# Ledger of designs, part 6: miniprotein binders against Peptidase M20 domain-containing protein C757.05c

Target 1, 375 residues: Peptidase M20 domain-containing protein C757.05c, of Schizosaccharomyces pombe (o74916)
Amino acid sequence: GPLNFGYLSWGQHSILEQDSVQLISHQSLLPAGDNLISLHKSLVEIESLGGNEVNVSDFLKSYLESKGLTVELQRVSSNPTVRDNVYAYLGSQRNTKVVLTSHIDTVNPFLPYYIEGDKIHGRGSCDAKSSVAAQIFAMLELMSEGKVQEGDLSLLFVVGEEIDGIGMKTVANKLNADWEVAIFGEPTENKLGVGHKGNFRFDVYAHGKACHSGYPQEGFSAIEFLLRQCVKLMDTDLPKSKLLGPSTINIGTIEGGAAANILAAEAKAEVFIRVAEDIETIRDIAEDLFDTEHSEIKVIQYSPPQYLDYDIPGMDTVVLAYATDIPYLSDRKMKIYLFGPGSIREAHGPNEYVTFSQLFEGLNGYKRMVMYNLR

## First folded at step 24 (miniprotein)

Design fa4 (from u5n with I5F T13R)
Fold by ESMFold2, fold request of step 25:
Structure fa4 (fold): chain B 375 residues (1-375), chain A 89 residues (1-89)
Amino acid sequence: as target 1 above (375 residues)
Amino acid sequence: DEVEFTVTYNGERYTYYFENPRKSIYFILILLRRIARRGAKEVTITVTSEDPEALERLAEEIKEALEKLGYKSVEITVEGNKVTITAKE
């Protein structure tokens, strides 16, 4: 459909104001008309700190409808604030072969939009409004080129990724749309994410019976028990992943005892395992070693490894160092990709930016990924 | 030495990679305990290793574990650096 109808966020007179300023004085103009850069600007300028996403959702509804898409707002919550996911597609066919998806909330604090050199600054300029803008224009360009039609492709933009994941959780439980392929947008430097290792953190509390160290038969050392079990854990080879690398075991802290001449009545260890494969069996091992008459375990974090699809020829890949909201959809039988402009290194910091080239490369990457999966 | 361990049960196949065959047995035994708790009637295991003594010890320990878990028929087949273990209820 026609792209010119997308000027709503700047108002019908925003072009005239820019032209007036330039006519009076010499300065570089912001992009005129409706294009990738102007959409990105509109998104970044709308504050959507996590928990305060209503304005960006309303903007997206109006913008996408102006492009001829059917748009559903999915209410995630109304109290304390209205928070809506945005689902958009052609015509009336809600189930599509491919969905392009990303999040529309940002971390705090808000940072104003500005351009400096080749960099576009602002909160969310990289994470993840760059992906949102690029995904939208990927769909719009494919539509105008006649390469997608009803049932092929949809857009899904969710709230709350950076804080509570409630947006994608609500999609998983209540949107009732089916897809064969999901393409998630996050900063991957325009490389296909292959996955990330899981995290299994737990505390071990060992219990003994204090006595004077000269009469050890009268007691039981919590420290000696804990040390023996920790050594057994460290001496256990855990599975590696060809894609994600080896599992690693870290006994991060160990403590206990009262004094050198007293068998320790209590001991504690904090354990962090970076999981490459089969977190269930690794948990069974931890329970076998530490859930005993002499100790118990407290699970602090239990996040399985995430594997993704990366089968698109000619695209570079990366192992991710960060988590996403992908796991809310990982139990569905579908292909799941992760790809997007910019670097996570700058995304949550005080100088967040994305470059012009990263945005356009991202747009072209999404078009390529969509077409690959529609073949 | 790398170990490739594949287990098939209930029509599904799972593959694991380990760096040290001598240190991998504890993980394998705990995994087999879970598989048995899930009621698998037949389990097929393949183990591939370039360390023939470790491979032999792994196969024997796996067989013994499967017998203790209640599998009545456990057969070992050796083909070069690969061992196939089939356990039936």
Scores: ipSAE 0.674, ipTM 0.925, lowest interface PAE 0.8, mean pLDDT 88
Fold by ESMFold2, fold request of step 25:
Structure fa4 (fold): chain B 375 residues (1-375), chain A 89 residues (1-89)
Amino acid sequence: as target 1 above (375 residues)
Amino acid sequence: DEVEFTVTYNGERYTYYFENPRKSIYFILILLRRIARRGAKEVTITVTSEDPEALERLAEEIKEALEKLGYKSVEITVEGNKVTITAKE
């Protein structure tokens, strides 16, 4: 069968594919036909702002079926809009050893597709349609090479990652497919994500009794109480992780009181703890300090740290600065990887892009990760 | 500076790392309170630190806390930069 080539557009050379150093002329050639670059272009040109993903889901169903895959659309919602996850596999065996997965929604606003030098611009060109395209071509190339068969590998593309996570939540609760290994696609600069710290966010509301400050025995200062409890929290060293780094405590806002000569009847703080280890004990500390006769706590976010698999030889690693949909599947006792083209630093901004070399390196990385886990 | 704190109970072992040994005791006490409330009949703790004053303070505070939690037999063994504390009901 056909050889897998990239084009070198200068000097009429044969088709070449090399690690990240080849230049493609702006004006000479755009790849034609059905290849990684053309699929990526098709995906980026389809607007799929969060909550409005139906067109990209329908495109993927048709595209993947044309490649001989069985495709299920999983309805996530119909109101206000139709939103479908996409699950694809060979034959009729829905359970596979490995699943390649990423999301098909993008953040606002839409940005048009264009190529400038070695960069492919557009909303979602990096986060995460680069991963989607690379994962699809990893599967297609492994199929054509005879390296995967029914039951080995599936593709799972979800809606809503950037907004509400409802796509992967619906998968976890209702898709009823099992995997031994999941490989999540997000921009990691083609490095294996090792994990990220957890998030514990809460508000504290302290209550006192107002009185003139000259007669403090007749009242109770909410501000003074809250300050003392916050100092106790800040004076508590929390665990660090050798892999993820230190836990951190941030008293992000603090407010209260009416006037300098009046004991404060009310006070509030907003607290954000980046959790390296043992969120349960950290919550117990917060409750011991702030769930009292003088105060209550309102939990805004409570997500434990996430650790990932990174055991593939020869691949670089990175600690993530961002959260993912991974926690919805983390209780399943499976291997979970995170890997994908491009940098999160540009991904949500006004000049989002991915490079050609990042895409091809990502494709090769996914193939390597799949083959490692099928051995 | 760094403290390694390991607690073993009910056949499970948990290891924690702290940067400031003088400020780690509150976390440790809250953890031990939860372990006791879960009915642990024997708790083994090791604390490793290159700061001998911090190690001494932590060991004494942990022993006192375990006694207040109802452990009647609390033994301390010192081995260089490591202290082992075993508490039994």
Scores: ipSAE 0.675, ipTM 0.930, lowest interface PAE 0.9, mean pLDDT 88
Fold by OpenDDE base, fold request of step 25:
Structure fa4 (fold): chain B 375 residues (1-375), chain A 89 residues (1-89)
Amino acid sequence: as target 1 above (375 residues)
Amino acid sequence: DEVEFTVTYNGERYTYYFENPRKSIYFILILLRRIARRGAKEVTITVTSEDPEALERLAEEIKEALEKLGYKSVEITVEGNKVTITAKE
């Protein structure tokens, strides 16, 4: 009879209480005051989805000015929202030997900050506010140690990396600052990137003619056309890079039609190709497939594969299957490194995290890289 | 079975690696269209594959593509697992 209902309630309460007690215990281990972890928390707690970065850029300006840095806000856009890159340096020398750079925008959706054991969760906790926090503290520690002076090191934080690279494009075209070395912050598991794949992102719009599905000869299905062209794309063997591996095609979204008994008048797909080799020919393929009498293509992002510097002794290396803002600065005669805490495999996911150890290792990595390039 | 494809035009050599020779032809055709549009007067292609049937088919499809692009002299040479195609205007 009634006695069996009592045991199921105790088991669920005990798991929730254990998880709550573990959460409370780890909050007590956070260093008090202004430190790497508290800065990282402050950054992650500020929502900065692509196109809505104003709060994090304003925070960074105020924070870095409080540390005695000169801070410039570079206006990228003002409508519908203010979007500013953040450029910070010592004194009046805008040109520096080294720049530490990362992005401050994040993908959708926003995820709240929380700690689970050794993991710090939240949107941008890994990609890339971990790099932003570690880069800031690398500069601040090197300054306090007397290892950097005016003209040695700057910080550059950009908007819109996750969308179209408009932040770094605005840097490339308008910031009018020179560097000998750029160190990009992205999740690399604290390894030096040897290179990254290119980004070719595009939308396909297919146009048809609606009719009753019983009389398909009186119409044209935009969905059927889009599907057939997408299959042809996916069945194309794209050349692999010996360094970067294969190109990969993601049909990330598909939408269209009105009902099962109607031929679709309209269909759309969003496509993302991670390009290992020859982005120009891959674009020509997309245009051949999707710029037709029945479809149009809209290019969202176009950035070639990039090869990187990795000449720092005793640091591990990695190949990255994603692109960055690096191609927008590639016309400059400078060294380009890619390094940061966390894994890109955890980025964009619902459980995005960085570990405490990865953050501190990232900080030390940036300090090492800066000091190597100031020699 | 990795396929090595090389194309030489305008004094530059490009090398591509494919995993499936039977599925690589569309990329190659699109590439050749661009090369022709750039006014390449001479194109030299090499294809290396351990699949002899796929290699023969690729060679014929490439030849037909070059002829269709306006190259009047297209020569194929087969040496083991390697085909060389030379096209001239």
Scores: ipSAE 0.632, ipTM 0.918, lowest interface PAE 0.6, mean pLDDT 90
Fold by OpenDDE base, fold request of step 25:
Structure fa4 (fold): chain B 375 residues (1-375), chain A 89 residues (1-89)
Amino acid sequence: as target 1 above (375 residues)
Amino acid sequence: DEVEFTVTYNGERYTYYFENPRKSIYFILILLRRIARRGAKEVTITVTSEDPEALERLAEEIKEALEKLGYKSVEITVEGNKVTITAKE
């Protein structure tokens, strides 16, 4: 009789009840009035997904004008939606010693604003509307203290960082403003970035000839070729940066073939290199290995490593493993700092948050950095 | 053992640090191909390593690479743990 191999029904382990995180509308815990926390809330509550930033740009223009700043909207694009960078300064001096800059776009999906204990949740609560809010209040407090005047400090908020950097590219090419110092706002856990590694992401497609595996001389394995070239890449000692550490190679995906008894006609890998030094030579290596008779390379992302200024006494430092808008301004002879509240590890996640303390520490950090560079 | 590699061409000096001298040669060869394509008439290389066998092998492979790239005069000087290679068209 047929041995009825009983299908062990892996029991439906209960979908853990989504604990209804009671959206405790702790509207009652937010200080009444116009302050850092209320501004941050207003920014986070405005949906500003990459390509649809108009509402946050218009809000920022109106808000900063209400504070007595001169505000310019720099048109990045008009179709299908209006996309504007926001540039703000005191009086009529468009050139300033220091600029505080961050991005106002966010990744998908939108996440609603809510408070959980000391955590402020929502899309862009950490990346990077925390930096935007803290930079604005740094300028406003320094103005009220009489520590900044016309020509000392400006604000620059850009669109599309999370997509293609079109906002900052438009600044680099078309915004006729000069700065001695730029302070970029990204989640750095309120530490000065010493630099960030570059991103080199590419797909490899290998092509072969299928045949019976008993007669391998009648074909060519795309899988064997791809594996040998990937091993050669992984066995290459890439130059180490003293500041950024080593370059790292990840073969993130591998696919191909049809069956064990057939040589693979097709194979693919997705590769990501975090670049510490010399991205041009690393690209040339990838092209030498993968642009061949039997393979093609498709570059997905190309962003060089950045070395940053961190010469501010008594601030902690950090090495960052992500790209920013900084490369688009790297041709300018100015100091470049990277600093902001929150952790990049919480960014883009479903539970993105910044703490109240991190926001206030970020504000104080920006004030310190501005005052150090105005000396 | 960290290897310090320096290359000077077109009036600019670049410094690279490698952790494995035996695995660094492929990067160096690709770099030299790029330097030659940029029309460098003179190339000066310095390699410092505490592994004398790896240092000798790297120097020979770099010399052969420069000769294949069209440099007619390739001189090697060894001073302790440092090799200097000068190539001219």
Scores: ipSAE 0.624, ipTM 0.915, lowest interface PAE 0.6, mean pLDDT 90

Design fa4 (from u5n with I5F T13R)
Fold by OpenDDE base, fold request of step 25:
Structure fa4 (fold): chain B 375 residues (1-375), chain A 89 residues (1-89)
Amino acid sequence: as target 1 above (375 residues)
Amino acid sequence: DEVEFTVTYNGERYTYYFENPRKSIYFILILLRRIARRGAKEVTITVTSEDPEALERLAEEIKEALEKLGYKSVEITVEGNKVTITAKE
């Protein structure tokens, strides 16, 4: 007789209710009152995407006026939205020995404020509202200590750094304030920037003639041409800076062609060179390789390397591989420092954060830098 | 194996550091084309390298490049690990 294999009814294993780990709202750990952490929170909670900075500018004006500062709003644009830089100082002296400056705009997308252990998350928590908050408290503490007087120190917060630098360009051309020293706030892991590499970004478009791959002499491969020219670029030893290190070449994208049995009629690459030395010659190399009868070059970004002041005893130094607003003030005869809490590696990322310790170290760093330059 | 390259023209001196002398020539040639287009009447180059074969080859390639750019008098002087090239219009 057929062996009746009894279907063992596998019992309904009860789905273990995943205990809703109550996300203990770490909101209770913020110190009560007006302090560095509460100011930083207020700044991060205000959405200030590039081109929509009005709410944070208005907040800063009201906040800094409540602290007894004179505050100017410098109109950058009125359309489609109001965009204002914030300039603040003591009394009536617009010219100051030192200016603490950073940007108040952020990249897309907005990320909500939250705390994870010692990490403060949110868009702009690191880049650069950490610097903004620490710079403000550096001024406020130095004022309360009687170490800063009228004409010693100002604050400058600009819009549109993350886009086109229109905020700092407007400062350079129209603010009519003089400084002996500027201290820029960006995520430097609380180290003095010795400089940053320049940016040379360009797109290459190669043009060929399609034919059957069995008869390659009847066509011209845009892909083969692009690859050979890219190899020539990558095999070029670019001069290194003793201060900034090597130039680096990234071929970030490559695309083209239709099929394996057809010579490619079209190809494209996107190239990014981090420039340590001589951006003009590097551009001429790119033009010699890629501005040809078979290709065209489109420059997307062109910014030379920037050298900075770092002469403050007992502060660590760092070489930076990203651009800042500093080039827009390069025509001014002043010392320029770059310093701020947080890491650029977390900037623009989905998990952007700064630590509580980094914020307080940043505050102390700015106080030290100001006091060194007021001597 | 670091190569020090200096170029002097129009009363200004520029210094470049390369890791590979054999791969630096293309950068140098592009630089020299710009210098010539700017109307430099006299160009003085120094190259320092611990690779004598690479140094000799680089000096020859620089000389040929300067001659092709229209310099009529190109002189090479070798002093140990340093080559000096002087070009005049």
Scores: ipSAE 0.623, ipTM 0.915, lowest interface PAE 0.6, mean pLDDT 90
Fold by ESMFold2, fold request of step 25:
Structure fa4 (fold): chain B 375 residues (1-375), chain A 89 residues (1-89)
Amino acid sequence: as target 1 above (375 residues)
Amino acid sequence: DEVEFTVTYNGERYTYYFENPRKSIYFILILLRRIARRGAKEVTITVTSEDPEALERLAEEIKEALEKLGYKSVEITVEGNKVTITAKE
């Protein structure tokens, strides 16, 4: 846009435009040509809200081909819009030991690119175009250093992570490439993600028979039934994980009944369990308690806990509170890492940013992780 | 008062950790019911706890559950803070 033009004479602009001149001068005085910061800028300035990723996919194809990589676009959808995953590697060997992967879509709304102090602002500047840019430059630098050859390393950038996960789902089902190690990019403050708890969310609908409360033998209270079953659930100790911590049970809402003098004909609860271990047995418990002659359950969310590899010496670790595309590949026999610049706490919000230091530290972290896994 | 619960069947071993041994039995019983539904002919269970009353109660409830699930031979061996329960069809 107009803030990205070349050198300006300071004496030829009014002082009231100091902020605009500072931004233009800063960007115009940055190293010219192709570098990590300029690639990151190009990616962030291309709008790629979920479902509308075609322009960033086309940019990446051209960019990566210009660096000597073989690039495949994998069509994920053409209706209502064209959506392509990007898979890139050296030479003709599609199977590689290591893949660096992240997503190229962003959440709503679009936020413009700008630099303020040490912060690079814009939608996707942190989540996850910082990871995309850092991963690309990790590969390019390793190539130029002679440390990566055909069959060693590939890049995989997917659409739709923030909305439907269809990009990585299509990779899992149809790309037909094999890897021994996958390094996923998401904001982890440049720490190795060790895993995250699963989510089991369900609604319970209890049914009774209304009657006057003075004659309870003529009815059945849905509220009393639901309360007793919820207490049984809360009184059950669920497994903990040494790594992820305890499972937790939350009865988030509970409601029912018509009046104080009437046994309740209906009751409902909304239940959310953060799962540390063995979601299958926890589901069996919920079914035993709530899928009965007096009630039924409706499963809203059912995702197992995810454990990751974090065995790289000298790198700090973090337990994650957010979900990723990793589960689509979790049934393969491979190492899976999660690592990337910036904080999820700043991502998705109205003031998204990543710092210059976080980008360069992320680049060096990806190079380290690749070299560790190629040894 | 952590409980370590390990179950082995069909050559595979699974380990669980619980914070409250006195409230862990319902989870364990549901798990054993699933294992039996999958046709396990032999099940070996170890329970380790620093709470001897909880350990004794868990062992007896596990034995009763395995017998109810149809295992004909259920043997308990106690070794300090560890109980081993072996069940066979």
Scores: ipSAE 0.673, ipTM 0.928, lowest interface PAE 0.9, mean pLDDT 88

